# VH-VL binders against SHC-transforming protein 3 (SHC3), part 3

Target 1, 186 residues: SHC-transforming protein 3 (SHC3), of Homo sapiens (Human) (q92529r149to334)
Amino acid sequence: LGPGVTYVVKYLGCIEVLRSMRSLDFSTRTQITREAISRVCEAVPGAKGAFKKRKPPSKMLSSILGKSNLQFAGMSISLTISTASLNLRTPDSKQIIANHHMRSISFASGGDPDTTDYVAYVAKDPVNRRACHILECCDGLAQDVIGSIGQAFELRFKQYLQCPTKIPALHDRMQSLDEPWTEEEG

## First folded at step 5 (VH-VL; framework fv_reozalimab_arm2)

Design s5 (from K1 with heavy chain Q106E N107G)
Fold by ESMFold2-Fast, scan of step 5:
Structure s5 (fold): chain C 186 residues (1-186), chain A 125 residues (1-125), chain B 110 residues (1-110)
Amino acid sequence: as target 1 above (186 residues)
Amino acid sequence: QVQLVQSGAEVKKPGSSVKVSCKASGGTFSRYAISWVRQAPGQGLEWMGGINPSSGTANYAQKFQGRVTITADKSTSTAYMELSSLRSEDTAVYYCAREYTGSYFEGPDYYFDYWGQGTTVTVSS
Amino acid sequence: QSVLTQPPSASGTPGQRVTISCSGSSSNIGSKTVNWYQQLPGTAPKLLIYSNNQRPKGVPDRFSGSKSGTSASLAISGLQSEDEADYYCAAWDDSLSGWVFGGGIKLTVL
């Protein structure tokens, strides 16, 4: 990745996540991101998925998602993905909208058939605490974006051969599980 | 969308080598790894190895180390598996499969999302 | 010989619920997610379940997966004749640094 790979995407907003992603199973993490995408799309005029029908969320799922933050909703941004962070800037790169250290990002998903044009990631920061951030991508771009995030995760876990099929060593995974997911960085 | 198309059936003599191709269409070929999995007649699936097309780095199952070579050509979006010193027990259907992940939690979580149609390799005298 | 253990065969009648087991160890299922692949007679395997319990687009909701400890299960409710196939579980194995498969189970729909 070098200094990073940059994409132009649309930032739709974020929704507060009230529980640590570490405390949830894979199915629940995926459901949280899909529900977050639906709610943010519904709240943002002109979003591609705003009127898509969905199943009603469970009470448990609704208890995990908090308030939306739409301060920067609908704007095009420059997203730079590196092993250090996801950096969100104005398209002219003059103003930083958000900078999420890779270690603060607990989950990312997107570009699959259920969320073809979307990428969602859960990150902690001082402003939003723990939130699920939603990006809307041009056709096909979501797979490139999530793939680059994945490469950054892979490199962060010290993959020696740079092979996507290589799973991080058990000790590296156990160390990441020990990192606090519920505390603000302090 | 994504489709993996493999080369046609091969009949080979013991001691020879075989090279099977897997052409990817749709998606970003260099983004995701391609694995090779074989299946002997009436038997189960056996992973042979995989390659990251963007780096050219391959990883092999210990059983096949020294006999298998997996390569990729980004210009043609094609992965190859070459197996040398063929024996009768190498008679099998050989599949390529894309290793994909759409989610990341404490590292990537890969699975084989698309499979080629398979290439039958028969090793006989 | 397969690293993950599955029964060699199972059978059911249309409308029944059938469960397919898969047993491993701490180096594979115990520490990694489990994927399931369906192989219809004469065809390539197809992804049926990924990451323990997730269904790809196009897979009916009557297919579900679960994992507990070093074992995993695939459940098929409302069994249909077109479900007659071989089913394989798979996981990454840290000790082998590679993908491992179950021996496969032949599901017959009577």
Scores: ipSAE 0.050, ipTM 0.620, lowest interface PAE 5.4, mean pLDDT 82

Design s6 (from K1 with heavy chain Q106D N107T)
Fold by ESMFold2-Fast, scan of step 5:
Structure s6 (fold): chain C 186 residues (1-186), chain A 125 residues (1-125), chain B 110 residues (1-110)
Amino acid sequence: as target 1 above (186 residues)
Amino acid sequence: QVQLVQSGAEVKKPGSSVKVSCKASGGTFSRYAISWVRQAPGQGLEWMGGINPSSGTANYAQKFQGRVTITADKSTSTAYMELSSLRSEDTAVYYCAREYTGSYFDTPDYYFDYWGQGTTVTVSS
Amino acid sequence: QSVLTQPPSASGTPGQRVTISCSGSSSNIGSKTVNWYQQLPGTAPKLLIYSNNQRPKGVPDRFSGSKSGTSASLAISGLQSEDEADYYCAAWDDSLSGWVFGGGIKLTVL
């Protein structure tokens, strides 16, 4: 991937995820992303729409998904995928919409027959906790996007194996991106 | 929703070769690696190798290096495993399996999420 | 020869809890995640547990996995007759640059 691969996609929004993906089975993770896509598509004017028919979500599934954030809904964005991050910018690259370190991304899914033009990923934000972000792609692009995300994770894992951290210092552990931000005086 | 369909049973003579096919449907073929795993009668599972269809790069278990060739045809969503210089010890059920690379906890995890039905290869004189 | 070690057989009665062990080394289970596959008689293997403790779509919550050091375990609670099958653990091995499987364990429901 080098400096990264870039796609132009539409950002539809995100939905808060109230549980760690680690605590969920594969079926539940897949249903979470599908439900998030459906809810965001229903809420955003001009969205293509993922499903013609949609079954009601389970009560358990609904309890895992929280509030929607549609602040940047419907924007065309430049998505750069690298081993370091998913970087979302305006298409002219003048403004950063979001920058998610690959370490903060716990699951990604998309390009499936039921969500052919959509990609969803779950990222932990130090300010906003976990959210499932929804991207709408042009015909066929969603498969390339999710493939590139998968490749970035593979290459990142290979880099980790080639240069593993032996013993992190206490200082480094305390400065982990996974630490609760509530420990800092805002 | 995802299905891997393998070619039918084969009976081969020692010293010949066999080529087994695995056709994928219901998913994006080029996004996933395809591995081949065999099982001799009454024995356990043995990994032979795998291929990334997008790059065409194949990786083989040391035991099969030089005898096995794994290929993929993206236009037909089909992976192939060819085993040469057959011996009676190669009598087995041969499975293709889709190798998923999941991303969670900051590390990719690899696992076989879907398996073909298996192809019985019998090597007899 | 199997690189990962499993007992050849285990048994239980309906409703009981059964644990299946898998032992490896630092180059496989010690550094990589463990997956479990269920093989019913006459069928292809099916993914039962991935990444140490995760269940795919369609696998009941009575199946659970765990990993400690260079060993892993599969637990089956509320054992049922349809659980009678062979169970395989698997992991990537860094020293071999390939997948390794346990020898498989035949679980009999008495």
Scores: ipSAE 0.005, ipTM 0.489, lowest interface PAE 10.2, mean pLDDT 79

Design s7 (from K1 with heavy chain Q106E N107K)
Fold by ESMFold2-Fast, scan of step 5:
Structure s7 (fold): chain C 186 residues (1-186), chain A 125 residues (1-125), chain B 110 residues (1-110)
Amino acid sequence: as target 1 above (186 residues)
Amino acid sequence: QVQLVQSGAEVKKPGSSVKVSCKASGGTFSRYAISWVRQAPGQGLEWMGGINPSSGTANYAQKFQGRVTITADKSTSTAYMELSSLRSEDTAVYYCAREYTGSYFEKPDYYFDYWGQGTTVTVSS
Amino acid sequence: QSVLTQPPSASGTPGQRVTISCSGSSSNIGSKTVNWYQQLPGTAPKLLIYSNNQRPKGVPDRFSGSKSGTSASLAISGLQSEDEADYYCAAWDDSLSGWVFGGGIKLTVL
């Protein structure tokens, strides 16, 4: 990925996630992201998913998902994916909408047959607020986007563990998931 | 289903060495680190060290540095802990524990999510 | 001596809320997450709370964790007889480059 890869996508919004993704199995994490996609799409006029009939969510899923934040809903953005972060900017790249460091992102999914045009990822902000962010992609980009996110996770993990100038595994263990996450410069 | 199965009890003489095994099943061995924690009779838990099977990198508690060696064999999903120059004070139950390091698409997180059943090592003359 | 300090014992009656403290320093609890392990008599420890306040599957919601500064607490609400066990806090310690455990607390359900 080098300095990062950039995609033009639509930001639909986010929904609060009230439990750590670590407390849930992979199947439940996937169900949460799918439910988050459905709820955010239904709340945003003109989103493809707004017209789709679906089964009511389980009580368990409803207890995990909180309030929606639709600030910037429907906005086209430049999404840059790197081993450091997911960076969301205005299309002219002059204003940062959000910057989520890879260490703050606990799960991502998307490009699946039942959510073909959507990517969701769960991230913490510096005040430990956890949310699932929903992106709408066009022309098959969702698979490329989720693939790039997965590649960034894998490369960051490998680079960190195998770098001779760093302490592999030991330094990872010293980083707290519950400590405030500060946005890094540069 | 994840399970850590340890080798059986050992009775050793002072000055000898003991090697305990820990076989992991039901998960992806190389995505987790394995630590060794001991407990002397009626005492608390004491971390001895751990290994990252992916890199082969091991780290040890200062108290055991020079006496403990932790290794892993990815082909058999088995970790080993060898403790040398045994003394009566080394009589304890020795546990292996899996340290979660995350998975693809998941942030690394660090805690002992599964523990072996324990191996009793008795050091007596 | 243990690097993290816990009281040696605590007791309660069924239905009571009990709290178990764990005190450390800036090199461990002050900068790292705290995990809690439960050890029932004659068994291996098991994960009870991770990352300060998260519960793994199968742990009842009456168990909760918290952290403030260089200290952490485990709370058990609606105490039950099967909660009688030893409880250990644990954290990574930057100065020692290793995991440290509290001395453990024996919880007796009267």
Scores: ipSAE 0.013, ipTM 0.514, lowest interface PAE 7.9, mean pLDDT 80

Design s8 (from K1 with heavy chain N107W)
Fold by ESMFold2-Fast, scan of step 5:
Structure s8 (fold): chain C 186 residues (1-186), chain A 125 residues (1-125), chain B 110 residues (1-110)
Amino acid sequence: as target 1 above (186 residues)
Amino acid sequence: QVQLVQSGAEVKKPGSSVKVSCKASGGTFSRYAISWVRQAPGQGLEWMGGINPSSGTANYAQKFQGRVTITADKSTSTAYMELSSLRSEDTAVYYCAREYTGSYFQWPDYYFDYWGQGTTVTVSS
Amino acid sequence: QSVLTQPPSASGTPGQRVTISCSGSSSNIGSKTVNWYQQLPGTAPKLLIYSNNQRPKGVPDRFSGSKSGTSASLAISGLQSEDEADYYCAAWDDSLSGWVFGGGIKLTVL
C-alpha cells in the first residue's frame, strides 16, 4: 500500500554495473549514469536522441559497465515511487516489469541540463544483479520523477533514524564488500 | 568543476554579529547540503550546523543553538552563516563544506567532498 | 572536549606504516560510517577517506581506513614527507543529530 506517486514514463533498458557504486567516487558514479544513458539511447529505436557529442568513455569507466539488457526497451510503463520500492508495470498494470526495493537502490540521478529528459538509477534485483536502469520522461517530468525518488529516499532514511535497531544492519550491509546490499530471499 | 568560494576576512567587535557567504559553482546546488565548520587558531575542527537548500531545513550543533543561523539562496547558489553575540573565543577560520547526503543519489553516503577556502573572523575590541 | 577521541600526535619515518586511531560510541562510530580528512598546514581540510574505507580519486592507495565496533583506524603505508599533516576522523552522531569530529592528530614525518 504505502503512500506513493505514479508516473507514465518510457523504460529504455539497463546496463550491468560490474562494481559496487559505494566503491566509486561521486564523479565516477555520475559519469557511469551519463554513459549508460548515452549507450541505451543509441541502442533503442524511438528514444529521444541527444545530438551532443559525448566524451569517449575512459578505460576505467568501460571496465565498470557490462552488457545491456534491452528486453523491455522502449515500453511505456507505469512507475510507482514509494518509500518501499520503485515498481515498474505495464500501463494496464497487468504485468510487473520490475520491482526494486528502495534499499537495493545505490544511486539515482536525473533531470540534469545535459540529460534533461532522463532519469537513471542503479539497483540490484534477482534478474540483472546490479544494473543502471534508464527512464525517458516527457515534458519536464524527469524533474518530478527524480524529486519523488529523492523524497522516498529521505522518508525511508528518516524511518530508519526513528527505528535505531534497523540502522546498524543496513549500514553493515552497505559497507561490507562480501555481503549483498540487501537480502530479501523468498 | 565544483568550487566553493567564501567571502573575505572580517574584523568584528565583541557583541556584534558576522555573516559569512559561500557561493557554489559547478554542479547542482540543490542536490547537496552545505555545512559550516570552524577552526580556532591551533585548534581542531568544530561543526556548527548545516542546511539542505532543497528543503530550506537547517540543523545546528547544541553549542551554537540560539547564536547561529544558516540560510541558503537557491537563485544565487549561495549559503550563509550568521553568528551573533560575538566573543573573542569566536576568533577562528570558518569553512563551508559541501555535504553529499545521498538523499537523491546514494543511501547512506554522507561526507564533505568539497571545502571552501575558509574565512578568517577576528573578534577584538 | 571533542566527541571522538584521537591521540594528539604521532610520528613516523619514511617508508614506515603508521596507524591513527579514532574512538567513539554506539551513537556515532558504532552505527554510522567514518570519514577522514587531511589538513595540510595553511590549507582547508581535504577528504581523504569516506564511508569507512573508500578513497576519492587522487588519494593514493597507501591510505586505507577500517572500522571495528565503536573505533576506526586510518592506516598510512609507505609513509612520505608529504603526509605530514593534521588528520581528523568524523562521523554523524544520532544522539546529537549532528557531525562530530575527533580532536585531530598532528602527524610528523621524521
Scores: ipSAE 0.017, ipTM 0.511, lowest interface PAE 6.9, mean pLDDT 80

Design t1 (from B2 with heavy chain N107S)
Fold by ESMFold2-Fast, scan of step 5:
Structure t1 (fold): chain C 186 residues (1-186), chain A 125 residues (1-125), chain B 110 residues (1-110)
Amino acid sequence: as target 1 above (186 residues)
Amino acid sequence: QVQLVQSGAEVKKPGSSVKVSCKASGGTFSRYAISWVRQAPGQGLEWMGGINPSSGTANYAQKFQGRVTITADKSTSTAYMELSSLRSEDTAVYYCAREYTGSYFQSPDYYFDYWGQGTTVTVSS
Amino acid sequence: QSVLTQPPSASGTPGQRVTISCSGSSSNIGSNTVNWYQQLPGTAPKLLIYSNNERPSGVPDRFSGSKSGTSASLAISGLQSEDEADYYCAAWDDSLSGWVFGGGIKLTVL
């Protein structure tokens, strides 16, 4: 992923998550992100992800999701995915909308057959505490976006347990990827 | 369900080596890291090192560099910690502990979610 | 010496709120998340708090964590006799490329 990969996607909004994703099994996390996508899509005019024959969620799932924040609903953004963060900026790159450090992101999913164009991720930030953020992608792009997020998670895992030699590298590879890039990294 | 089971207590002489095992059951062995943490009698926790079983890469605390070796055998879901040149100060309970994010789509943030029962190593003349 | 600094002991009475401190530096707590582990007498440590303030399944909500700058705190509200244990903070240290633990604090429930 180097300095990061950038996609142009639509930000639909976020919904508060009242429980830690890491305390839940994978199936429950997936159900939470699907429910979050449904609720945010239903709240945003013009979104295509509303399920046609959706059953009401279980009481347990409903107790995990809180209020929606639609402040940036429907705007196009530049999403940069790196081992350090998911960075959301205006398409002209003049304004940062959000920067979620990878360590603050507890789960991501996307490209599900029922929500093919959507990516959801759960992150903490100073404003929203813990929230599930919903992105709407062009045809086929959701698979690339979720793939890049998954690759960032995997690379960060590998970097974390990298065995350094006693002969120092010219530059520490783990630090060059997790910290801001230096001019010598290329 | 997830369980880390360690080998039994050892009594060793100064200058010898000890090899402790940690067998993981439940969950996917290759989706987590195994660390070794020791605790001398009445003292605190001290990290010795860890290994990523999928890559085979190990990382060691500076204090133990050169006399600790951590390995993993994926076929038996077992991690090992070998400590050489034993001293009386190495008398401790040795724990294995799992660092786990679960999958590609989970947090890169690491922590020790499950711990082995501990192995007592006594170094005495 | 421990890289992270904790007081050696603390005490409280049932129902009280107790706060356990942990102090580090920019290379550990200042840059990385803090975990907390509970060790009951004669047992292995158990994960109590991860990612500064998250609880695993089975940990009561009366346990909470916080982090500010290079320091972290574990708060126990509604203290109970079964909370009598040793508590350790832990964080990754960028400069050491390894995990560091606090010295541990013995919490006595009076």
Scores: ipSAE 0.016, ipTM 0.534, lowest interface PAE 7.0, mean pLDDT 80

Design t2 (from B2 with heavy chain Q106E N107H)
Fold by ESMFold2-Fast, scan of step 5:
Structure t2 (fold): chain C 186 residues (1-186), chain A 125 residues (1-125), chain B 110 residues (1-110)
Amino acid sequence: as target 1 above (186 residues)
Amino acid sequence: QVQLVQSGAEVKKPGSSVKVSCKASGGTFSRYAISWVRQAPGQGLEWMGGINPSSGTANYAQKFQGRVTITADKSTSTAYMELSSLRSEDTAVYYCAREYTGSYFEHPDYYFDYWGQGTTVTVSS
Amino acid sequence: QSVLTQPPSASGTPGQRVTISCSGSSSNIGSNTVNWYQQLPGTAPKLLIYSNNERPSGVPDRFSGSKSGTSASLAISGLQSEDEADYYCAAWDDSLSGWVFGGGIKLTVL
């Protein structure tokens, strides 16, 4: 991954996550990201739409998801993925929209059959506290994006075991076409 | 759900080596570090080292450098700890433990969320 | 032996509150989160508190943790006979690049 890989994607928005992802099982984390994608897609004009038909969310899921922040909704962005961070900038690279250090990201998923063009990740930052951020990608790009995020997690975990200073290990679940990660699989 | 199952008790002679196994079930084995922690009779807990099963990289506590080797086999979801040049002071219960790491920008969140049942290793002449 | 300092023993009576201390330095508790492990007689340790003050599923709310500076404490309210166990604090130590544990405290319920 070197100095980072850059993609042009659409930022759809984020939804506050009211509970620590660490306190939730892996099935619940996946349900949260899917529900977040659905809600943000329904709220943003021009979004492709994640699900054709979905069941109402459980009361438990609704209690975990808070307010949406759609301030930058629908904006095309330059996304740079590195072992250090996910950096979101305007396409001309003049303005930083968000910079999420890899250590602050607790979960990521995307490129699944039901959310083919979407990537979601949960990050903590000074502005949004803990939120699930939704990216809309073009024609198969979501798989490349989630794959690069997965590579960044793996490389950072490798560094963690070799570093004399403690750094974050892998997050609980990462989705990709080749190897979906689940709590049920050992 | 998540369970770590260790190999059975061993009695060893001084100067020999011992290899203890830890088989993980439930959860994604390669997404977590596996650490080894020992406890001598009537004493406290002592960290020996840990391994990232995905990368195969291991780190060891300074006290055990040169005589402990920690390995992992992803295909069988099993971690191993081999301790060589055994002395009577190595008589202890040896635990494997899964290290969960969730992260916040200021303070990384590290802890052992599940522990194996322990393997008693007795070193006697 | 142990890098983090805990008293060797404590006692209480059923229904009372007991606080267990853990003292470290800037390279461990001062810079990293503190976890607490409970070891019932003859069993493996079990995660009791993580990230200074979080409880895993299944741990009663009468157990709570706190951290201030280079020290941490575990509080047990409404003490019960089942709480008789050894309690260990733990933290990552940046200078040692490894996990360090307290010496453990034997809690007796009278």
Scores: ipSAE 0.000, ipTM 0.494, lowest interface PAE 11.0, mean pLDDT 79

Design t3 (from B2 with heavy chain Q106E N107Y)
Fold by ESMFold2-Fast, scan of step 5:
Structure t3 (fold): chain C 186 residues (1-186), chain A 125 residues (1-125), chain B 110 residues (1-110)
Amino acid sequence: as target 1 above (186 residues)
Amino acid sequence: QVQLVQSGAEVKKPGSSVKVSCKASGGTFSRYAISWVRQAPGQGLEWMGGINPSSGTANYAQKFQGRVTITADKSTSTAYMELSSLRSEDTAVYYCAREYTGSYFEYPDYYFDYWGQGTTVTVSS
Amino acid sequence: QSVLTQPPSASGTPGQRVTISCSGSSSNIGSNTVNWYQQLPGTAPKLLIYSNNERPSGVPDRFSGSKSGTSASLAISGLQSEDEADYYCAAWDDSLSGWVFGGGIKLTVL
C-alpha cells in the first residue's frame, strides 16, 4: 500500500461498542457490525438503508452497543488506508474527521450480500473509547475498501514478522487455525 | 474450552535435568504459541521461551539459551520444557501459558490468555 | 532485575480507587502493547488486561488499563477485599527479543 490508498466514501457515523471484539466469537462480531449498520442507517437522513424490516435487537446485542455519534453523519470523506492508519478527512483535506492507527482497529467487515454498500470497522479513539464506524460506498466500492483494510492488516502483521527481534513461529500461526473446541466437543 | 494441564512436582539434584509437560485441551480460530514462565519463591515472573506447536519453532530468553529446550508434540497437544544443568537458583514454580496473537480479521496483538496450574521444581542435594 | 519497573507494594481500603504504575522504555512499552496479570495467593497468574486496556470475559469493569509513552497503569476502582493479590505488567521487548515482566506489586486491602 506504500503511502496509502484513497477512496471517496460517505461517513454515516459511529456507535459505541462496550465490549472488546476479541472477547467475542466471529458470529457475534458479525452480528454487532450488522446491527451497528442498521442503527446508524436508520438515524441518518439520505442513507441508502440496510434492511427493509428489522426485528428488535437481542438483549445481548443491546448490552454491547451504546450511544451513536452522528456529528459528521452524511459527509463525503476521503478515506486513506495505509499500514499505519485509517485516515478520514474532508474531500478538500482541510478537516480531519478521524485518524485511527491500525493497532487501534480490532475488527472490520463489509461488502456482504445484505449490506453490500457498507463497510464497518471497530476502533478505539485516543481516549480509549471504542466505536463501530460506518462507511457507505457505491458501485461495488465496499469490497475494494474492505479488501484494502484486510491487506493493510496482513502487511502490517508480516512487517512485524520480518523484524529480526520477533518470534519466527508467529508467521506459521498466521496460516494455522484451530477448529472451534467446546466442552461438548471435547 | 481451553485448558492447560501441567505435570506434577519434581525434586532434583544439582547438575541434573528436569522435563515439565503442558497438555492443552480445546482450541480456537486463532493464532497462538505456548510459552514457559517461571517464578522463584517470593519472586516475580520470568519468561523462559516459547514454541508454536504447529511448526515446532522455538525461541528462548537470552538467560536460558543453551540449557533450556522447548518442544511440542502436536499429536498429543503437549508442550515440554526441559531445563538442564540444574542449580539451586532454578528452584521455582514453572508455568506454561498460551500466547494468543489474534485472528486474520484483526490487527495482531500478543498476550497470555490461559495459564497452566504450575509445576513446582525443587533443586536440592 | 526486572526490566519493567513497578512499585513493590500498594494498599487501599474497600471502595477506594488504586492505581498501579509500570514504567519501561522505547523498546518495550514504547513500541508494544501492555498486558496485566493478577496472581491471587497460591494460584497461577490470570489475564486481567490485554492490549493496553481490553478486559477478557469475566473481568469486572472496575479494572481498567492505560498506556502513555513508555509508561502504563492499571486502575482498580471500587476496591474489594478479593482484589488483594500480586499484579504484574508485561510487554514484548524488541531489543531482548522476548517477553519482559514488571517486578510485581503486592496489593494489600486493609
Scores: ipSAE 0.031, ipTM 0.568, lowest interface PAE 5.1, mean pLDDT 81

Design t5 (from B2 with heavy chain N107W)
Fold by ESMFold2-Fast, scan of step 5:
Structure t5 (fold): chain C 186 residues (1-186), chain A 125 residues (1-125), chain B 110 residues (1-110)
Amino acid sequence: as target 1 above (186 residues)
Amino acid sequence: QVQLVQSGAEVKKPGSSVKVSCKASGGTFSRYAISWVRQAPGQGLEWMGGINPSSGTANYAQKFQGRVTITADKSTSTAYMELSSLRSEDTAVYYCAREYTGSYFQWPDYYFDYWGQGTTVTVSS
Amino acid sequence: QSVLTQPPSASGTPGQRVTISCSGSSSNIGSNTVNWYQQLPGTAPKLLIYSNNERPSGVPDRFSGSKSGTSASLAISGLQSEDEADYYCAAWDDSLSGWVFGGGIKLTVL
């Protein structure tokens, strides 16, 4: 990745996530990101729309998602992915929309059949606390974006694992962002 | 219930060595790292090192490198910390602590979720 | 001596909100999450907050954590007499490849 890989994507907005992603299994995390994509798409004029139709969310799932922040909704942005962070900037003004350190990102998903053009990631920052950020990509680009995020995490995690004290028994399985981890929730 | 039980208090002479044990019960010993943290009388917490029992790999704080050895015996779910060439300034309570290796999906996050009761080591002539 | 900096003491009265600070650098708090440990007199430390602001089961919601840049804070709302204890912040330090602790703060409830 070197200094980072840059993509031009549309930032749709974010939704507050009221529970730690660590307290949730992989299936529930995926359901949260899908619900977040749906809600943000419904709230943003001109969004493609992620689903033809969807089931109403469970009461449990609805309790996890909070308020939306649409301050930068619909903007084209430069997304730079590096081992240090996901950096979101406006191409026009060079204004920083968000800078999420890799360590602050607890989950990412995208390019799935039901959300083919979308990437979602859950990150903490001073403004939004814990929120699910939604990116809308051109055809096929979502797969590249999520792949680059996975590569950045893998490289950063390898640096972290160079310290022997921090090698857990099952962490050799932490090579893909989409791979489920059976030890993740205690 | 997870519990870490340490060996009893020790009084040692300068220049000798001490070996403290920490026996884990409840939970899976091999899935978690065990760290050793000491506290001199009236002072703060100081990390000495830790071990991953599954791999047998130990790592030590620079201050203790060459004097401390941390080992683990998976068959008895027991971790050990041996400190050699004891000085009076090594008088402290020595704690073992389980380093939870829980992680967010993208980034590992570590913390000491359970602590042993502590072992008082007094170094005096 | 300690790598992370905390004030040595703080005090409050019952019902008050107290904030305990912790300052570090880019290699520790700036790059890694912060944990907080409570040590009651004569006891081993106990996990109070992990991952900057998460509570383990059994810790009351009046305890909360926050982090900004290279600094972190522990807030205790509705202070109670049983909160009288030493509080330590801790983080992994990338440059040292090891855990670092704050010097600890003695909180007295007046």
Scores: ipSAE 0.016, ipTM 0.509, lowest interface PAE 7.4, mean pLDDT 81

